# Designs tried in a protein design chat: VHH binders against Uncharacterized protein YDL144C. Part 21

Target 1, 356 residues: Uncharacterized protein YDL144C, of Saccharomyces cerevisiae (q07589)
Amino acid sequence: MSRILVIGAGGVGVITALSLWLKKESDVSLVVRSDYDRVLKHGYTIESCDYGRLEGWRPHHIYSSVEDAASAADNQGYNYIVVTTKNIIDGPVNSRVSNIIRPVLEKNKELHGPQLTTHILLVQNGIDIEKEIWAEFPREQYRYTVLSGIQLIGSTKIGSGHISQVGQDHLSCGAFDPQDAAAIQAANDFVRMYSNEGQNFVEFDPRVRYSRWKKLLYNAAINTSTALVGLDVPRCLEFGVNKKSTEIEVFHPAMREIIAIAASEGIIIEEEFITMFTEITRKKVFKPSMCVDCEKGQLMELEVILGNPIRIAKRNGVATPTLSILYNLLVLVQAKLKERKGLLKFDEKTATLVDE
Key: E = the ipSAE of ESMFold2; O = the ipSAE of OpenDDE; V2 = 0.75 times the mean of E and O plus 0.25 times the DockQ between their complexes.

## First folded at step 9 (VHH; framework vhh_gefurulimab)

Design e3 (from c1 with S31D W105R; at its last look DockQ between E and O 0.81; V2 from the best seeds 0.00; counts 0 for: pae E 2.7 > 2)
Fold by OpenDDE, look of step 9:
Structure e3 (fold): chain B 356 residues (1-356), chain A 121 residues (1-121)
Amino acid sequence: as target 1 above (356 residues)
Amino acid sequence: EVQLVESGGGLVKPGGSLRLSCAASGFTFSDYAAAWFRQAPGKEREFVSAISSGGRTVYADSVKGRFTISRDNAKNSLYLQMNSLRAEDTAVYYCAAKYPKTYNRGQYDYWGQGTLVTVSS
């Protein structure tokens, strides 16, 4: 039986753990940081459109930290690490994905050496998110694969130990490296272990890079813009000049730039998705994730959604006038959030950042 | 041996037209996405256009409406029809091919040697 560690106990993480648990093909561990004591004592209350209402639910194992999960007395290593935390590269160093998974990778190595391949599933937004792991963990020293998870789900933590899922879980899972046979197999295995027929939707993704670029049409254009202005998508559209300027002057140009960047890599995203992503949100009053994060005073996934694409664009000679403006303005918004959180220090006497 | 060989470059007046060709050999061209890049003197290489193995096309904004990318898989050839040429289109144009199932981040697998296009009055 595969041992799976889920890291991140937000709405996505808890439902991910629940889905695996319900399938009964995996030993499921969940890292719960802030709500550990409550969850340990009372379990989760889950209101799910996929699975109904659950009271007092727990996975097979709960840990207060990744370190605890790694060092647990009965720990035989983990086959899978599922990371559901937001990827914030410019956040605290300890929150970097490589640092988050390090204790488990080290423990697996210690326990099993080359006999255990750890499959790291990144259920995160953005592009080039696998690079950090590949850079930090040489394959000569560590045996692992990196898998992509693209999840569409309406799930949120609404209280301590309380999860509300109002949107059906759709997960696409594949190998970041399409030539990595082990990764491909691991992704297919995960799809099997995750699938609850009639409740959730999960599929193997044979073109992860394509899928991530496609999703960036929405995230890089609509998610970022809404975050910047603090509006839901329909208001963004309706409040534009003649009810058209937001779509024509912001959303579409941004999406076209993403398409161009992908094309510079030989990945051709269909232009029809521009219209699709605009239309699916036109009449739905909802704030995208980055907008919500910003409003809550949480750091945004800015670098993986805009920073990385822009870096690729620069490298490949693709002009990104719209994305660049969005990025540079949101960098300032992110900095503001960091300052509020004490992650940046600005000296008003010298009008400079305090160098640490 | 894998080869991409560009042809059709030359001198053309502003407003004129030119058709570039790229002949592929040594690999199954039909399975690859293909693209045109260009590099002007003193500038970095820039993306111009791409076409998928299935024939879907993408263009840089600077050439949209003026350039048309096409392919003939039977002839293992890639084409770029350039209309309404401008001085700023002056560059060495490169043909490139990318296998869609490879994770070669941001890089095409094969490149031609380039063909010079000069737009001048």
Scores: ipSAE 0.034, ipTM 0.545, lowest interface PAE 2.2, mean pLDDT 93
Fold by ESMFold2, look of step 9:
Structure e3 (fold): chain B 356 residues (1-356), chain A 121 residues (1-121)
Amino acid sequence: as target 1 above (356 residues)
Amino acid sequence: EVQLVESGGGLVKPGGSLRLSCAASGFTFSDYAAAWFRQAPGKEREFVSAISSGGRTVYADSVKGRFTISRDNAKNSLYLQMNSLRAEDTAVYYCAAKYPKTYNRGQYDYWGQGTLVTVSS
């Protein structure tokens, strides 16, 4: 049985752990921070469109920290680390994925040396998210693969230990390096261990970079715009000048810029997806995830969704007037969120930012 | 040995046209995405256009409507038809190819050495 550690106990992470647990092909551990005591005593209450209502549910193991989970791996270690936290590379250093997973990688190495390959599955938005892992964990010292998880799910934590899933789980899982046979096998194995036929949808993704760039059409144009203005997609479209300016002057130009950036990296995305992503939620009165994060006062995945594509565009000589305006305005929104959280201080006497 | 060789550059008047060619050898060109980049003297490299193995095209905004990328897989060749040329199109033009299923940590896998296009009266 594969030993799987799920990191992040929000709506996504808990349903991920549940899906693995229900398949009965893996030993499932979950890191539960703020809800640890409640989940320890009472388990989760889950209302799931995929799986029905569960009460008192726990995965095989729960831990209050990654460090505690790593200590429990003394004799066996973990085959998979599944990261479902938001990737906020401009946030606190402790929130970096490399720092989050390091205790497990170090413990696996201590226990097994080269005999245990750790499969790191990043269920996170954005592009270039795998580069931090490669940079921080040299191949000479660590045995691991990096896998991509693109998840579409309507699942939220609605209270301590209480999860509501109203949208069916769709997961695409693949290897960031399509020439890494071990990673390809690990991704296919994860698809098998996660699949509950008739209840969820999971597939192997043979073209991870293509899929992530394609999803950026939505994320870099629509998710960001809704976050900036605090509106759902239908309102953004209907409130535009002549009910057209938002899609014609904001969404479509931003998406065309993403297509050009992807092409400058050798990834050709069909222009038909501009229309598809514009229409997919036109009539659905729900706020996308980045908009919701802003409303909750939480930091956005700004750099992996907008910052990274723009940096690629600058390197490759691709003009991004629309994306650059969105990015620079959202940098201000992110700074406002950081200030509210105490991560940034402005000195009103000098009208300057305070270092630390 | 993998090789990409550009040709067709030269001096042309503003408003004129040129057709660039890129001959590919040493790999299965039809499986690759291909692209043109350009670099003006003293400036950074700039994306111009790309074409998928299946023939779908993408253009930088600055050249859309004036330039046409195409490929002939039977001849292992990539082309760039450049119309309505302007002084700012003056650059060395590079052919590039990428196997779309390979993680290469960067842009394109193979690059030519370039062909100079000068747009001047």
Scores: ipSAE 0.532, ipTM 0.854, lowest interface PAE 2.7, mean pLDDT 91
ESMFold2 (binder alone), look of step 9: mean pLDDT 87; pTM 0.888

Design e4 (from c1 with W105H; at its last look DockQ between E and O 0.71; V2 from the best seeds 0.00; counts 0 for: pae O 9.8 > 2)
Fold by OpenDDE, look of step 9:
Structure e4 (fold): chain B 356 residues (1-356), chain A 121 residues (1-121)
Amino acid sequence: as target 1 above (356 residues)
Amino acid sequence: EVQLVESGGGLVKPGGSLRLSCAASGFTFSSYAAAWFRQAPGKEREFVSAISSGGRTVYADSVKGRFTISRDNAKNSLYLQMNSLRAEDTAVYYCAAKYPKTYNHGQYDYWGQGTLVTVSS
């Protein structure tokens, strides 16, 4: 039986753990940081459109930290690490994905050496998110694969130990390295272990890079723009000049730039997705994730959604005038959030950052 | 030996048309995505157009509606039909190929030497 550690106990993480647990093909551990005591004592209350209402639910194991999960007395290592936390590269150093997973990778190495391959599933937004892991953990020293998870789900932590899922879980899982046979197999295995027929949707993704670029049409254009202005998508559209300027002058150009960047890598995204992403959101009154984060005073996934694409564009000679403006303005918004959180210190006497 | 050889460049007047060709050899061209890039003097290389192995196409905004990319797998050839040419289209045009399953994302695997297109009155 595969041992799976889920890191991140938000709406996505808890439902992920629940899905695995319900399938009964995995030993499921969940890292719960802030709500650990409550969850330990009372379990989760889950209201799920996929699985109904659950009271007092717990996975097989809960831990207060990744370190605890790694050091547990009965721990024989983990086959999978599922990371559902937001990928914020410019956040606190300890929140970097490589640092988050390090205790478990080290423990697995210690326990099993080359006999255990750890499969790291990143259920995160953005592109080039796998590169951090590959850079930090040499393959000569560590045995692991990196898997991509693209999840569409409406799930939110609405209180301590309380999860509300209002949108069906749709997960696409594949290998970041399309030539890595072990990763491909691991992704297929995960799809099997995750699938609850009739409740959730999960599929193998043979084109991870394509899928991530495609999703960036929405995230890089719509998610970022809404975050900047603090509006839901329909208001962004309707409040535009003649009700058209937002779509024609912001969303579409941004999406076209993403398409161009992908194309510079040999990945062809159909332009029909521009229209698709615009239309699917036109009448849905909701704020995208980055917008919500910003309003809540949380750091955004800015670097993985805009920073990385723009870096690729520069390298490949692709012009990104729209994305660049969005990025550079949001960098300032992100900095504002960091300052409020005490992550940046600005000296008003010298008008400079203190740590520079 | 893997080769991409561009041809068809030359001098053309504004509003004119030109067709570029790229001949591929030494690899299975039909399995590769292919693209055109261009580099103007003193500027960075920029993306122009690409076509997947399956024939899906994409264009830079600057050339949409004017340029058409196509391929003939039987001839291992890539083409770029350029219509309504402008002075700003003046550049060395490069043919490139990318294996879709390769991990080295962000770069094409093979490049031609380029062909010069000059648009001038």
Scores: ipSAE 0.006, ipTM 0.275, lowest interface PAE 9.8, mean pLDDT 93
Fold by ESMFold2, look of step 9:
Structure e4 (fold): chain B 356 residues (1-356), chain A 121 residues (1-121)
Amino acid sequence: as target 1 above (356 residues)
Amino acid sequence: EVQLVESGGGLVKPGGSLRLSCAASGFTFSSYAAAWFRQAPGKEREFVSAISSGGRTVYADSVKGRFTISRDNAKNSLYLQMNSLRAEDTAVYYCAAKYPKTYNHGQYDYWGQGTLVTVSS
């Protein structure tokens, strides 16, 4: 029986833990921060279009920190670390994924040395998110694989210990390195452990880089644009000049730039996906995740969604006029959010940023 | 031994045309994505165009409508037809190939030595 630690108790993380728990093939731990005391005493209230209504639910174990979860891994450690937190590269150092997972990797190494391979599943948006893991954890010192989870789900925390899932759970899971047999097996095992017959959709993804670049068409063009203006997708499309300028002058050019960047990396994405992603939520009044994060005053996944592809474009000589304007404006929005959180300070007497 | 060998570069007047070829050997070219990059004097390499093993094409905006990438898998060859050439197209042009299932941190697997294209009046 696999021991699985889910890190992040937002709408995605709690539903992830629930799905694994329902299958009864794994020992499921969840790191619960702000809601820990409430969940410990009362459990979660979950309203799920896939899994039904649950009251008083909790996984097999809950912890208030990753450090506590690592310390409690008596004699076995964790086979899987499932990271569902937002990946905010430009955020506080202790929020970096490598720092979040380090206590578990260190404990697994202490307990098992090379005998336990830790499977790190990144259920996070963006591209090149695995590079931090490779850079921070030398393979001669740590035994791990890195897996990709692309989850399409409409699940949110609507109150302390209260989760509402109104969008069906779809998960694609695969290995970042398609030549790593251990990672491929771990991804297939996770698909099996996550699958609940007739209640969710989960599949093995044999081409994770292709899949992430493809999803980036939506995220780099639409998720970013909605976050910038604070509007759902239908409003963005209907408010455009002649109800067309948003898709013709913003969404489609941004998506074409992503396709060119991917091609400069040897990944060919079919241009028909430009239309598909533009239409998929045209009539569905909801705000994408970056828009929601911004409205809640939370930092955005700006660098993994837009910064990283722009940096690749600069290295490969791909022009990105649309993406660059979106990025530079969103950098200002991110700075505004950081200032509100006390992570930046502007000295109005000198009209300059205060160095930290 | 894997080889990609470009040919067809040379001096051409603005508004003219030139056809570049890339001969592949030592690997199963038909299963690879292929691309052209170029490097102008004093600049970093930049993406020009790519073609999948199945023939789907992608172009940089700066060359779209003027350049056509194509491949002939029977001859293990990649081509770039360049029309309406401009001075800013002056560069060394490189052929590249990538096996789509190889994890490589965003780089093409094989590169040619390049062929010089000079657009000058």
Scores: ipSAE 0.488, ipTM 0.837, lowest interface PAE 3.1, mean pLDDT 91
ESMFold2 (binder alone), look of step 9: mean pLDDT 88; pTM 0.892

Design e5 (from c1 with S31D N104K; at its last look DockQ between E and O 0.01; V2 from the best seeds 0.00; counts 0 for: pae O 14.2 > 2, placed apart)
Fold by ESMFold2, look of step 9:
Structure e5 (fold): chain B 356 residues (1-356), chain A 121 residues (1-121)
Amino acid sequence: as target 1 above (356 residues)
Amino acid sequence: EVQLVESGGGLVKPGGSLRLSCAASGFTFSDYAAAWFRQAPGKEREFVSAISSGGRTVYADSVKGRFTISRDNAKNSLYLQMNSLRAEDTAVYYCAAKYPKTYKWGQYDYWGQGTLVTVSS
């Protein structure tokens, strides 16, 4: 029975743990942190469009930290580490994915050496999110694979120990390295363990890089724009000049730039997806995830969604006038959020940044 | 042994046309995405256009409507028809190919040696 550690107990992480738990093919552990005491004593209240209402639910194990979860692994270790936290590479160092997962990788190595391959599943937005894992954990010292989870789900934490899922779960899982046979097998195994037939939609993704670049059309153009202005997609479209300027002058140009950047990396995305992504939320009166994060005062996944593609564009000689304006304005929004959280200090006496 | 060999470069007046060719050998070209890049003197290499193995095309904004990328998989060849040329199009043009299933850092797996296009009055 696979032992799975889910890291991150937001809306995505809790539903991930629930889906695995319901399938009954894995031993499911969840790192809860701030809600730990509440969930330990009372369990979760979950309102799910996929699974119905659950009261007092817990996975097989909960922990208040990754360190505690790793310590509890004794002679067992974890087969999978499922990272559902937001990837804020410009955030605190202790929130970097490599630092978050390190205690588990070290414990697995201590317990099993090369006999246990750790499957690291990144259920996070953006591109190039796997590269720091490879840089931080040399393959001659660690046995692991890196898997991609692209999740389309409308699930949020609406209170302590209370999860609301209003958007159906669709998970696409695949190997970042499509030539790594162990990773391909692990991704297929995860699809099987996550699939609850008739309740969610889970599939193997043979083209992870293509899928992530394709999703970036929506994320880099629409998630970012809505976050910048604090509006849902229908309002962005209806409030535009002549009800057209937002899609014609912002969304579409940003998406075309992403398509060109992807092509400069050898990933060809069909231009027809520009219309598709513009239309899929046109009538959905709810705010995309980055907009919601910003409204909650939470840092945005800005670098993996906009920063990384712009750096690729600079390297490959692709012009990004629309993405660059969005990025530079959102860098200011991110700095405002960091200042409010005490992660960045401005000295008003000197009108200068303190550089922390 | 993999080779990509560009040809068709030369001197042309503004508003003129050129057709670049790239002959591929030593690999199954039909499985690869292919692209043109260019590099003007003293500048970084710049993406121009790409075409998937199935013929889907992408263009940099600066060349869209003027350049047409195409491929002939039976002849293992990639083409770039360049119309309405401008002085700013002056560069060495490189043919490149990428196997879409390979995860490699960097733009493309294979590169040609380049062919010079000079657009001058």
Scores: ipSAE 0.588, ipTM 0.871, lowest interface PAE 2.2, mean pLDDT 91
Fold by OpenDDE, look of step 9:
Structure e5 (fold): chain B 356 residues (1-356), chain A 121 residues (1-121)
Amino acid sequence: as target 1 above (356 residues)
Amino acid sequence: EVQLVESGGGLVKPGGSLRLSCAASGFTFSDYAAAWFRQAPGKEREFVSAISSGGRTVYADSVKGRFTISRDNAKNSLYLQMNSLRAEDTAVYYCAAKYPKTYKWGQYDYWGQGTLVTVSS
């Protein structure tokens, strides 16, 4: 039986753990930081459109930290690490994905050496998110694969130990390296272990890079714009000049730039998705994730959603006038959030950042 | 040996038209996405257009409506029809090919040596 460690106990993480647990093909561990004591004592209350209402639910194991999960007395190593935390590369150092997973990779290495391949599933937004792991963990020393998880789900932590899922879980899972046979197999295995027929939707993704670029049409254009202005998507559209300017002057240009960047890599995204992403959101009164994060005073996934694409664009000679403006303005918004959180220090006497 | 060989470059007047060709050999061209890039003197290389193995196309905004990328897999050839040429289109044009199932992202796998297009009065 595969041992799976889920890191991140938000709405996505808890439902991910629940789905695996319900399938009964995995030993499921969940890292729970802030709500650890409550969850340990009372379990989760989950209101799920996929699975109904659950009271007092717990996975097989709960840990207060990744370190604890790694050091657990009964730990035989983990086959899978599922990362559901937000990828904020410009955030605290300890929040970097490589640092998050390091304790488990080290423990697996210690326990089993080359006989255990750890499959790291990144259920995160953005592009080039796998590169950090590949850079930090040489394959000569570590045995692992990196898997992509693209999840569409409406799930939120609404209280301590309380999860509300109002949107069906759709997960696309594949190998970041399309030539990595082990990764491909691991992804397929995960799809199997995650699938609850008639309840959630999960599929193997043979085109991970394509899928991530495709999703960036929405994230890089709509998610970022809404975050900047603090509006839901329908208001963004309706409040535009003649109810058209937001779509024509912001969303579409941004999406076209993403398409061009992907094309510069040999990935050809269909133009029809521009219209599709606009239309699917036109009548849905909701704030995208980055917008919600910003409003809650949480750091945004800015670098993986805009920073990385723009860097690729620069490298490959793709003009990104719209994305660049969005990025540079949101960098300031992110900095504001960092300052509020004490991650940046600004000296008003000298009008300069304090170098630490 | 893998080769991409561009042809069709030359001198053309503003408003004129030119058709570039790229002949591929040494690999299964039909399985690859293909693209045109260009590099003007003193400037960085820039993306122009791409076409998937299945024939889907993408264009840079600067050439949209003027350039048309196409391919003939039977002839292992890539084409770029350039209409309404402008002085700013002056550059060395490169053809490139990318296998879609590689872990190498951000770069095309194979590149031609380029063909010079000069748009001048």
Scores: ipSAE 0.842, ipTM 0.949, lowest interface PAE 0.5, mean pLDDT 94
ESMFold2 (binder alone), look of step 9: mean pLDDT 87; pTM 0.879
ESMFold2, look of step 10: ipSAE 0.567; ipTM 0.862
ESMFold2 (binder alone), look of step 10: mean pLDDT 87; pTM 0.881
OpenDDE, look of step 10: ipSAE 0.000; ipTM 0.254

Design e6 (from c1 with V58Y; at its last look DockQ between E and O 0.18; V2 from the best seeds 0.00; counts 0 for: pae E 11.9 > 2, placed apart)
Fold by ESMFold2, look of step 9:
Structure e6 (fold): chain B 356 residues (1-356), chain A 121 residues (1-121)
Amino acid sequence: as target 1 above (356 residues)
Amino acid sequence: EVQLVESGGGLVKPGGSLRLSCAASGFTFSSYAAAWFRQAPGKEREFVSAISSGGRTYYADSVKGRFTISRDNAKNSLYLQMNSLRAEDTAVYYCAAKYPKTYNWGQYDYWGQGTLVTVSS
């Protein structure tokens, strides 16, 4: 029976743990930071369109930190680390994925050496998110795979220990390295352990890089634009000049730029997805995740969604006028969020930035 | 067998023009996206231009306005018209093709051997 550690107890992480727990094919642990005491005492209250209403629910184990979860592994360790935190590479160093997962990798190595391969599943948005892990954990020193989880779910934490899921749970899971047979097998095994027939949709993704670039059409054009202005998609479309300028002058150009960047990396995205992503939420009064993050005062996944593709475009000589404007304005929004959180300080006497 | 064969490379003076061709065989070229890449000595391979199966074109900034990609599906051919050539355009130019619905992870399926373009006096 696989031992699975889910890191991140937001809307995605809790539902991930719930789905694995319901299948009864794995031993499910969850890291619950700020809500630990509340969840320990009362469990979760979950209102799920897929899984129903649960009260007092806990996975098999909960921990207040990754360090505690690693220590509790005794002589067993963890087969899977499922990272559902936001990937904020421009955020605090201790929130970086490599630092978050290190205690588990070190403990697994201490307990089993090369005999236990750690499967690291990144359920996070963006591109190039696996790069930090490969750079930080050389394969000659660590036994691991890196898996991609693309989650299409509408699940949010609405209070301490309270989760609301209003969008169906859809997970696509695959290997970042398509030549890594162990990763491919681990991804398929995870699909099996996550699948709850009739309640969710989960599939193996043989084309992880293609899938992430395709989702980036939505994320880099729509998720970002709605976050910048604090509006749902229908409002963005209806409020545009002549009810047209948002899609014609913002969404579509940004998506065409993403398609061009992907093409420069050898990935061809069909143009039909431009209209598909524009239309899929035209009539749904629903704020995308980055917009919600901004409203909650939380940092955005700005670098993995816009920064990384723009850096690729720069390297490959692809023009990104629309993406660059969005990025530079959102850098200002991110700085405003950082300042309010105390991660950035502006000295008003000198009109200059100060370190944290 | 599948083949992509580039031709039309050579020596040209700055400001001159060249037209590169890529002849495709062994597969249904009209269903594939196609691209040109280049690699100068000692440099990494660089994207130049791409064209979708439906004819939409994409260009690197360094060549936009000077280079034109096109395809002739009846002749199974891809072209790159290169105008206003500069010394920095000197490279081996590669033709590549990709089936848009391939299960091959993020890579072009087929590559040519390359044709050398030298821009010099």
Scores: ipSAE 0.000, ipTM 0.379, lowest interface PAE 11.9, mean pLDDT 89
Fold by OpenDDE, look of step 9:
Structure e6 (fold): chain B 356 residues (1-356), chain A 121 residues (1-121)
Amino acid sequence: as target 1 above (356 residues)
Amino acid sequence: EVQLVESGGGLVKPGGSLRLSCAASGFTFSSYAAAWFRQAPGKEREFVSAISSGGRTYYADSVKGRFTISRDNAKNSLYLQMNSLRAEDTAVYYCAAKYPKTYNWGQYDYWGQGTLVTVSS
């Protein structure tokens, strides 16, 4: 039986753990940082459109930290690490994905050496997110694969130990390296272990890079714009000049630039997705994730959603006037959030950042 | 040895047409996405057009409606039909190939040496 560690106990993480648990093909561990004591004592209350209402639910194991999960007395290592935390590379160092997973990778190495391949599933937004892991963990020293998880789900932590899922879980899972046979197999295995027929939707993704670029049409254009202005998508559209300017002057240009960047890599995304992403959101009164994060005073996934694409664009000679403006303005918004959190210090006497 | 060799460049008048060719050898071209880039004097290299291994095409806005990218896998060749040429199209044009089944995106695997296109009255 595969041992799976889920890191991140938000709406996505808890439902991910629940899905695995319900399938009964995995030993499921969940890292619960802030709500550990409550969850330990009372379990989760989950209201799920996929699985109904659960009271007092717990996975097989809960841990207060990744370190605890790694050092657990009965720990035989983990086959899978599922990361559902936000990828904020410009955030605190301890929040970097490589640092988050390090304790488990080290423990697995210690326990089993080359006999255990750890499959790291990144259920995160953005592009080039796998590069950090590959850079930090040399393959000659560590045995692991990196898997992509693209999840569409409406799930939120609405209280301590309380999860509300109002949107069906759709997960696509594949290998970041399409030539990595072990990764491909691991992704397929995960799909199997995650699939609850008639309840959630999960599929193998043979085109991870394509899929991530495609999703960036929405994230890089709509998610970022809404975050900047603090509006839901329908208001963004309706409040535009003649109810058209937001779509024509912001969303579409941004999406086209994403398509251009992908094309510069030889990945051709259909232009029809521009219209599709606009239309699917036109009548949905909700704030996208980055917008919500910003309003809550949380750091955004800015670098993986805009920074990385823009860097690719620059390298390949693709103009990104719209994305660049969005990015540079949101960098300032992100900095504001960092300052509020004490991650940045500005000296008003000198009008400069304090060098640490 | 892997090679991409561009040809068809030359001097053309504004409004004229030119067809570039790129001959691939030393690798399975049919499995690769292919693209054209160009670099004008004193400017950065810019992406022009791409065609996937499956034949899907993309064009930069600056060339859309004027340029047509195509490929002949049997001949291991990439083409760029350039119509309605403008002075701003003057550049060295490079063909490139990218294996799609890799995580190393952002850089093409193979590049040609380029062919000069000059659009001048």
Scores: ipSAE 0.658, ipTM 0.889, lowest interface PAE 0.7, mean pLDDT 94
ESMFold2 (binder alone), look of step 9: mean pLDDT 88; pTM 0.887

